# Designs tried in a protein design chat: VHH binders against F-box protein At5g18160. Part 2

Target 1, 379 residues: F-box protein At5g18160, of Arabidopsis thaliana (Mouse-ear cress) (q9fk54)
Amino acid sequence: MDKQDEKKQGTTKSSSTLTTRCSHGNHISQSNSIPLDITIEILSRLPAKSIVRSRSVSKLWSSITTTPEFIKHRSKKTSPPCVLLIFRKHDKLIVFSSPQHQNTYSHVQDYHIEIPKNGFIRRLDSVHGLICLEGSKQLVICNPTLKRFFPLPEPQGTGDEYNVGGFLGYEPIEGKYKALCIVRGWNTQVLTLEIQESWRVTKPGYTHWPTKDTGRCINGVIYYKAIIFDRVPRHVIFGFDLRYEEFTHIEFPMRNYDRFLMVSYEGRLALISSTSSVVEIWSLEDAGNRKWSYEQFHLCLPPNTSLKGVIDAGELIYTGFSLNRSFCVVYFDPKKNNIRETKFQGIADNQIWQPDRLGFDLVNDFYVLPNHIESFISF

## First folded at step 4 (VHH; framework vhh_8ghr_2)

Design m14 (from t4a with W102P)
Fold by ESMFold2-Fast, scan of step 4:
Structure m14 (fold): chain B 379 residues (1-379), chain A 123 residues (1-123)
Amino acid sequence: as target 1 above (379 residues)
Amino acid sequence: EVQLVESGGGLVQPGGSLRLSCAASGFTFSSYSYIGWVRRAPGKGEELVARIYPSGGSTSYADSVKGRFTISADISKNTAYLQMNSLRVEDTAVYYCARDEPEYGSGSWFDYWGQGTLVTVSS
């Protein structure tokens, strides 16, 4: 075990911040009213867009649906997660959502969100219902459910444009979101959402540089691929523990690490590579002893499909076009050796898929975000 | 396997010159890639000194080195160069050659780095 991240743990006064967050916006004046109890029950059963609409119709309904009590009551109910398909077209994000457990995408929800001016997107993941976007000098948190953007303050040392890389994490025990920011030639900084007004410098023990790959938040730890600068530069996986704000680094188990997608698989950090006939999965068993397990599975992929992610059920997600020119999403369960295909009606005929005259897709960016849940938290 | 190998570092007096070379293998400069020179001095963070888009010929420099350093690339030799003139004690650092893909935009996230070459400017 590398002890570079063995640093003194943080101060205890974080609990008052948690209390403030959990108790903020108490707008319910008479909680013991039968009509109010019934209203909460009805609102908690509504679809997300109906709840969002209710906030604009009535100050009472807005007050109810923004309280910690309502958010807690809603979260107790099993809301099935969905997969988000996100396309960047010019300066807009176009979002399609569909249930992860359907064999046919029966409902495609067009979700038009404008990205911030001078924003660009490299690494996207859904972190407990929120997405972190990288701007030219700052990070912006996107809540797709609320259709809201929350710009974070500019970190220290952002004199140059596009010198900021960032990751979002969620710590489930304390219920806190934290953003991690790496600034070119300066330092690494952290910010607790809702609570801090400015970034705090953190010390990773090693000078390092994040790669372009997507970060993952797993069990309150942000993982990202990076290069450590020492006498000999090395590619590693950095882990940032959100509760204690401590860094670790983990060595890759293989030399061709650039061919592997970093994911959460069976509750563990994993590295997955897939061809049309073989899937390789490396799962982190013990970071301290640098122990990885290796699994190999055989499958038969539809032509022109590529691995995009993994859902909580352990199914691998592939996207592409079938031989009949239909856009397809394929789920492969390696443990059950099952393949299921989802059919999209209208996406393949949508103007999003128009190629240029040389056969290149006009879509600038395409992302698949599995395990997305609705979030009603506003900052 | 993508590799970048630096050479040309050494000891030089203030006001002197050095030419660093970066030999690339596992990819070609005719592809859409940026090549950058990044330096790190003891106790300081990394600084992007210069970068070039070899197939397009575009270059950029940190303000600290403008007018003194020149970046260039030879596509046929798959090698990039950093010509350093009017060197100062403050230029003392390990210099790294690094590759970035422009498809992800102009970023600070070079994915492949060389081992570095030491430049010491002293009397």
Scores: ipSAE 0.012, ipTM 0.488, lowest interface PAE 7.5, mean pLDDT 73

Design m15 (from t4a with W102Y)
Fold by ESMFold2-Fast, scan of step 4:
Structure m15 (fold): chain B 379 residues (1-379), chain A 123 residues (1-123)
Amino acid sequence: as target 1 above (379 residues)
Amino acid sequence: EVQLVESGGGLVQPGGSLRLSCAASGFTFSSYSYIGWVRRAPGKGEELVARIYPSGGSTSYADSVKGRFTISADISKNTAYLQMNSLRVEDTAVYYCARDEYEYGSGSWFDYWGQGTLVTVSS
């Protein structure tokens, strides 16, 4: 939390950025030009496709639509964060979006995305509008808003196939994306996305093996589950601070850690386990002192539902199939003891879900990504 | 809860043989899981030496052990084995049994590990 550093140079930095992006050679009539405020207002109301198109045909519009000021103004006018529902069918990712605050909204199909030929899908997370995928020898960044895949350079030391594990993070103070890559049996590497530089070797304090579980980026820190090899193998949570590029590791507060989903809860790293009747939440209170708090809630969930994530409003997301075999999403607010259900008719009626695959095999190929926002980063 | 327990390590002379066992509990080998053997020698990184998909029977090996090591699984006993033949001094390492889920992993990223068993190859 470097709030003081973030606010200290904001105005000066913004003015400098705008001046640098506009050449002194541009002959724009001062008395007859459209005011910048009105231009921003017009551009912020355009569909995402129109904004992306404008960047390739207008240098001025490109400079405006890539500024933090424009992105901030645009986010106030576009839909709030959504939940992405991602289904894998063969070599396709089928992506749907659903508003997080509407109870009876039907799911809308957004697009089909091709998966890289040798790509593998671990449990996914959305990191400030981008998704990181693992290929056979490299990481690939997916931007659902632009419908684009951006392969990153092959990291150092990738002799064997499928030995690259990766996590994406966003550092909110400087507005930077960084990818963290673990090459099995060799080392850990980091890359800043905007510069397209080569990977830089970094060293955690321990030799470690990341698990297949989804990583989380919370307040500029990438958290992921890993096994370290001290005296005997043991499970820990690694934290990688994006700004300082420093590693920490955190002990689990409980022994049945394999039952807990790692999430962002109330702005903190948290571990949540849920049955149909009980929810347990462990929240990291102080990363430096590695202090955890514990909460337990009682609830009554429909049968056949499983915990998938948490939205920023503090609601837990569950998915399952109802008695009539329709796909359903249930949100539970543990503080308010409130449950709401959202029907996703489009999934059941679309030819995506096929009952002849022994009914429930496809449950494991379905991902729920909360708190997704649009991104116009094209690399 | 998922648990893997290794046995069968020890001292052996070069050219000798050892059979490592991995007893699994908390899941069944008829599920979608890979079982692997990973070794770590002093001063070296982790090396995946062998992997098996018990319900399908598929196996793979590191080039360093191919033709000398054989991985197998007994579904009825829920136990995996690593038969090590023609052992060399450079095979000296701690050997770990590990599990990876087929559907979520590629059979290359193991999320549950045993405590490890030491294999020392010397005269």
Scores: ipSAE 0.130, ipTM 0.618, lowest interface PAE 5.6, mean pLDDT 74

Design m17 (from t4 with W102Y E103Y)
Fold by ESMFold2-Fast, scan of step 4:
Structure m17 (fold): chain B 379 residues (1-379), chain A 123 residues (1-123)
Amino acid sequence: as target 1 above (379 residues)
Amino acid sequence: EVQLVESGGGLVQPGGSLRLSCAASGFTFSSYSYIGWVRRAPGKGEELVARIYPSGGSTSYADSVKGRFTISADISKNTAYLQMNSLRVEDTAVYYCARDEYYYGSGSYFDYWGQGTLVTVSS
């Protein structure tokens, strides 16, 4: 009941008093403590950097700023989402960030990842402020805000190196993250992100194998491209509902599905393919009916630009090298027919975004993560 | 467009031999990639039976087929082969040709698969 919970919470919040003096003097009556809900309100309005710093200054503030209550309050009051550009060089990720609707990227930080020498990152996407990476034997969750990596337990049935892959999702009703893992031998397992939880085996309706393409989490469903094994193998989009832990599959609306990037577009699953002169968008109109709509737009971009993602405002993100060999990031709004170009600020090292003189890239890979938000979650 | 097309399956008696072929298009075997042969029998999970790194020539085999099966690749023809000798009833399965992207220590997941070819070993 609300009334009993309210009284209980009020008692907890009021264990301190506003009438306690903080200094010697009749100058002003001060408190040595304030109610928890007022403290949460104050801390929720501080910049992310200030909140992170506060955790090292005060055990009380660290305790407060790690609670689900604080995280929920902060999420409603924080700065708008960012676009992350991530460059991989050897075992290092180099991160640039720009607020959405701005055209300037600034270097934020460097992270080291543990992957095999000359290894690869098969899937990398931002899921409600967290990034899921495939490690040598398990999934690793990266929190860019906290600059931390959280390896998940090794899945059941694995013993070989490099035989795990998976996806992260966020269930918005209960506010929980779940990981979906596929292990060599077609086992599928799910884990709710908590420090003590272990993997649970789940069975999809079809035997299937995920492709190396990035997954997407949209409204509590993890979507990923997969191959279903029937008499003849076929490519589909698999959906995993995080609340009910149920699988569905969706047929592609086109034959050249390998050329389409899977994205969240206006809150819907969408498939987008682009050249420098034309972009094609297939949007899932109704998840229950699995009916697609199609739109085509014309644009004029430099040659050798590639579509990388979509921001929540409906702008498409492209990257590439201009004719003068400068690395560029371009946003295209198909509805408004507007193009804007971005600037880079930070590291003055040309090796991050330019190929070497022998025609080899010194960067192993790069990734564009639109709609990234802050996360203060730790496990 | 990446495509793998298998051929060479069929019915064979125990102790017999078959050679499977996998013709690749949309990429070249000189790129960083593994080609594998994966089999699946009804009611069983998949089993990787053989894998090759075509540009380097390195190969690996499942214990169940070592000494009996040989994987090879012809880079100029962009075709991989599985030579199957001393076939057993338990080798009966649909055999798939599959490609995985290669980096050191990779090859755990195959992302492009052929249609499969049925191999039946019976007397």
Scores: ipSAE 0.011, ipTM 0.413, lowest interface PAE 9.1, mean pLDDT 73

Design m18 (from t4a with E103D)
Fold by ESMFold2-Fast, scan of step 4:
Structure m18 (fold): chain B 379 residues (1-379), chain A 123 residues (1-123)
Amino acid sequence: as target 1 above (379 residues)
Amino acid sequence: EVQLVESGGGLVQPGGSLRLSCAASGFTFSSYSYIGWVRRAPGKGEELVARIYPSGGSTSYADSVKGRFTISADISKNTAYLQMNSLRVEDTAVYYCARDEWDYGSGSWFDYWGQGTLVTVSS
């Protein structure tokens, strides 16, 4: 991540002059410039693909579509969040995008993204439009909207082989992204994407290892499951406050914590376990007092479905295959006690379910990322 | 609930042998999982001494224990073993049994640990 500060400085004192600029000539071709505010309006209504393509065609359009003014204007016209269905095959991600707040039928847009590594992806979540991936020696930020990868600097302590894990967070008050990096045998490290190019050391107060489970960023705090090695190894949830860069740890409210998926539910950290007939939800009410609330709901799901996440509307996402091998996404709303289903034609046709890597079944190597939004941030 | 229970630790003389056992419950060794032995001595930090992929039989060892320690697993008993031979004073540590899921090409993190068993090598 380079030269981001130079772009920001260029726009600070020119906010009111952006809307009226014309080029005049007397002897050759003369252009009637389209007013800049009209150009912003037109560009903000285009599909993301068209906006990204415009950046490579025109330096003017590239400068316009990277401004805070354009981003704010675009956010007013952006579609509701979507669910990303991601399947890993070799060194590429197969991505399907589906609207999450749609009626009976929705269109699926699919595309492929190359990744720089060939190992399994063990942690995957959408953080305010960006995804953090683990590379061979560093973290890589993926922007699905731009279809681009932004490698972060190598953290301290990386050797010849891959040994780094990390999480991405978004701090909503200042509008900043921060990455938290964990390297075996080293202190944790943090980096602010917009300002810093170098990792800085931070101390969690405990020797710990993150589990391979997905981390969550909720209201400016990165939560991840971890093992503390204080006296006797114990499983906890670590929280890293992005604004104050402080660690907390929270005890699980139950002993069968391995059955529970960590999610954001109603704006809170929650732990959810589900079978085809019962779902259990533990919600963190007060992190300081470590107070949890418990809810249980009954449902009737098809066999071979598994809980994958929660959308911002409070619906639980399940995925699976019907008996005729069609891929299904099921949404369960525990408060309204209703179920809705989206069927995807052609997902199985991509050979996603075929054995890979020594005959192993890679159907377990897929991810559901709810609440994904467009992001036009580039580095 | 995933649980790992270690046994077999104790006091042994330098040059002696000891066998540690790790009884697993809540999952099967036929899953895509590694079982490892990690030791921790006061002031020295954690060291992965041995790892096994039970369903495939593949093993790996730290340089400090190669040729002296042997890791094995009994899938039918859902139990892993660490056979320690030619023990040295510097092998004195708390030995933990740990489970890690398979993560091809990217290394592994141990996500479940036992309580540990103390091994003291002293005259």
Scores: ipSAE 0.011, ipTM 0.419, lowest interface PAE 9.0, mean pLDDT 73

Design m20 (from t4a with W102S E103W)
Fold by ESMFold2-Fast, scan of step 4:
Structure m20 (fold): chain B 379 residues (1-379), chain A 123 residues (1-123)
Amino acid sequence: as target 1 above (379 residues)
Amino acid sequence: EVQLVESGGGLVQPGGSLRLSCAASGFTFSSYSYIGWVRRAPGKGEELVARIYPSGGSTSYADSVKGRFTISADISKNTAYLQMNSLRVEDTAVYYCARDESWYGSGSWFDYWGQGTLVTVSS
């Protein structure tokens, strides 16, 4: 987390500049070079699409805007992390953005995402600003900030439709995104996004299939629930290390594992189950030793709320409808025993909850994606 | 608790027929879910041979079994079936009944599995 020496000193090196020019006007001004810190400041304030376009202007700007340092600096100047609320209605995803740390009322920004043709939507998570979507024979990476989609190459062994499940991960040391796909009856394959490598086959040591549950990327490892096929099928958590491209598997600490949501909690893999009155949290203390810690908390939630995720601040996210029928997101901090609520009138007004012929409100899918940040990766 | 219990496997000669049954409990076939039959043979790996969406009646089959196998479901009995005709030596495998709780009605992944039933096609 240390800044560069030039930033600590409050000055820039002469060699760390770029050249710009102003033409026309009284007092023609030109800057043969702009200090690196000033360049970073300027670029960090630009809209995401402008940052992407700047990469074609110079190798320096391209190198700057792709570094983890730039991304971190920009996150201080742009909107803080938000929660994405995603509703599926037929062939469209309706996306709403909500600030994670604003109380009571939220101004909701909405937009629409077309579902890939003959696509299958499960396992949605925001991975350092990007979302992986499953198509009939391929994965599609979505950048919701830029409203761009990038279909990945068709992996090996996908002769039949709907034989691919996938997860996205971000490796923070090298700043790389990798997609992991599991092809039924074939193998597991990995692809590095930004350098557009071909799919590479990996060897997990076990024939397995991922469950419908959302995968999580935590500290450069993709975790997902899966079924291993040995003598008897058994449920485990797989971990895929993005740096070394190695698999591990972890046994559940409990037998009712299907009732637990897999999340990142306090920087660790965790399994959480909640009712309106009790929360159970199992946290992975040591992946190598496969040891879990257990915590239980009491709470008093509004009726008709359900657990959807966890934000980096350690608050649990619940969604539901308030008594006045407003859609709400409830945040519960188990350590402080505090509850806060954000209400969304704009979501109710968008008519996504229209009754079917039987008088039931039908939403095909609903997802909550915490810790979403802007991304300037273009496709 | 979701459970799937297979039955009907056994030894059969090439060209013969078998009917596999899958009794489900802990959920209803009138829900938005897929039921599939997946087989695993040592030389072939795992293969989805057939799937059905019981409430909608849609079915699909692997090319290797198309025209020979028929999947069906009885919602009132909460039981799925795989009728296997014109069996070949290469159909020898452990057959698993599996359920996919799909929010969109597509059946790419199965979250709940039976213990499997062995089908041996040999003279």
Scores: ipSAE 0.000, ipTM 0.436, lowest interface PAE 10.8, mean pLDDT 74

Design m21 (from t4a with Y104F)
Fold by ESMFold2-Fast, scan of step 4:
Structure m21 (fold): chain B 379 residues (1-379), chain A 123 residues (1-123)
Amino acid sequence: as target 1 above (379 residues)
Amino acid sequence: EVQLVESGGGLVQPGGSLRLSCAASGFTFSSYSYIGWVRRAPGKGEELVARIYPSGGSTSYADSVKGRFTISADISKNTAYLQMNSLRVEDTAVYYCARDEWEFGSGSWFDYWGQGTLVTVSS
């Protein structure tokens, strides 16, 4: 609601012109005689919070820092992608971050959230720097870089029940984010972020409902596991092409599909299942011809480790607890046959997986979000 | 393999009764999941008719069926039931048994559906 109000305030400010010398701000005045590419370079070197604050200083700075050109320029010069670990402890989300090439996680942020009586969040993934959360009647976009939550408009037909399944995608050619929502018993709807204020109805050709599994955005296509409601219900993978807004569906190559995590592996949609001793990878080679490739690798991990994700470098992320009940994160590279273990630093690390002084207090849930990058998108 | 198998559908006259059964395999009702009955009539969307949390006995119903339908579960048999009384022509639909985790996102299972069982209420 807050950011929707800010967006409306921003449109009200559209009476100001890009050619105006005078900035409206709190402590900075600037001439627009500085060349655009130099201004972009200066702004791209500021911390993310400073860039967002600079948008309130002048219409020119706001226009520059919201362009795809600026965002792309900054992304290439800033920190490499990281892995987010998000722990739910009661009504609180605790966030840790580690660059993907490092073995150390550091505390980044705590969020207090209002949750239903039985406590519920699902389908978390980082989509080009943003996380889509499902509320009772609408989707909420979380931007960890800006430490903000942005409620999207309520889709048509939701009521006040938990009738909404949602996914976020990023289309890399035009640099646009789109949200897809599936409203149970109604329809599917799409919203282009920052451009549109209301949802548009789409037609997937089949009535379907997404499973609770995390969706993936790969090369401008949102993939999600779903059930097609027909005479005989079927489990499939739906693909939603963000550019053309077209649906496809893909059959699973195996019957035990519920044991496989859907990921991006080597730039392709893949299904991975792992035990402590063997990992199986099915990679989609050709969606139109239903062609999958299969690979199997052997590894040696503690028996209580669970596969949670894959980073762009091709390492598989596992989490578990050691015999002394300490939380651990392990990366396995199947191509190099190499294992690396991570360390935790910073505040609250022992509060996550150790009992507090009031008794044995367990983490309710945790999520691993690979390939996270900075985002300056503000709603 | 997770599987839900419905039975008990058929043709019944208005005002009649039917009892649907849903036999679950590949998971137990002691897990933190809900079992629901969802119906679909031709040309209409899905309607969640009734939901039960088997380990706790908690139930909820759509307004269209409150007072007429009763959902129950037998944990030892891993089977859920929908007792349908005072049936109306508008209750004609394919009834699906489904595992529903909307209230509590625990477990490693997907949202699973049975094949459906047809209920026809006709004079």
Scores: ipSAE 0.000, ipTM 0.346, lowest interface PAE 12.3, mean pLDDT 74

Design m23 (from t4a with D100G)
Fold by ESMFold2-Fast, scan of step 4:
Structure m23 (fold): chain B 379 residues (1-379), chain A 123 residues (1-123)
Amino acid sequence: as target 1 above (379 residues)
Amino acid sequence: EVQLVESGGGLVQPGGSLRLSCAASGFTFSSYSYIGWVRRAPGKGEELVARIYPSGGSTSYADSVKGRFTISADISKNTAYLQMNSLRVEDTAVYYCARGEWEYGSGSWFDYWGQGTLVTVSS
């Protein structure tokens, strides 16, 4: 909301030449004298897909759109954060993107990303525009904006194939991404996503394994649910501080901890459980004293709607089918007691929702990633 | 340290039999968790073929294997088994042993996986 126009001190306009490729075949490329500032302004107004495509078509546009100046200029014109709906079908992730701050039906833009071969997808982490994927022997960072996969080096371990559990975090003070990897049967390791970095062994103090639940990165700390394997196995939440690379563990405030989704709520770690009529929120008030606050809210949703996450505005995300069998995403604001709905066309294929059944047991590869932003970062 | 180690995979003729074993360490089968066998063939998604609650003995099977496959567990040995009879070419897949729990409204889930064992059914 800044009404004052902040002017940077006078810039010398660069007369970079824009070279257009002649599609007529036999003619040489023409150069046009378009000022760099104007070129940046034009390119920054294009959709992300057009910017990415321009990098493969023009060396000049590729050089411009990878500069810090362009990235900063584009971020000021920001597409608002979106929700990614991700479905796995064989070796493909089918991704639907929907704006999370619309008051009317959103038009879904669909695209697909091929996943690395022979990987099981159990957890998806979305962190500052990047998604962490788990392979059998390594982590892979996915950038949905660039439609690129960045395999991380194999962690230190034993043998050619083993399961890894992993989480991505973003440290906001230094502006760095770090990956945390738990190697089954070996150790826990961390890697900074920078050129020439390698995995470093960490000391969590306990032998443990992460549960099925998605990890969360909140204020530079990766939180994840895990089981500690002592004489008496215990379920806890691990916190990994990305700056100091230190572990803490936090006790659950309730016994039915497996019923609660771990989220970021009002800038804090929270555990949320919801039915169609009641939602319970436990928020971590003080990690050192392991103090939790509790809130309960009432709502009215169709049966079989499922809580999937929370957006930064404090709205809870639910998915399900409306009375007319349309797939919908429902946002519930517990403090304002307001509900809003986005309905999607063309994703009511029953095969997406029920790929397999075993005595009413379902195997379901469906993920909801809130607060997703564009990222033009490459490693 | 939780581990699931599969064994018993191999090459068999159609109509043959094979027994897969899943040795578990780092937890006990006296819990309310279940053990499942999940298979994946090239070009196909994952299929949950059988599930058992070792503490209660309750079992369930995919329609594709019902009557041919039998899942069992030995709590004292902390080991689960999949007895596969009347094998067909379409049973060819990598078979994974997994531990997990049922979550109401979202179906089954698995938090620990073995590395898999290959079963090839061919002439």
Scores: ipSAE 0.000, ipTM 0.177, lowest interface PAE 16.0, mean pLDDT 72

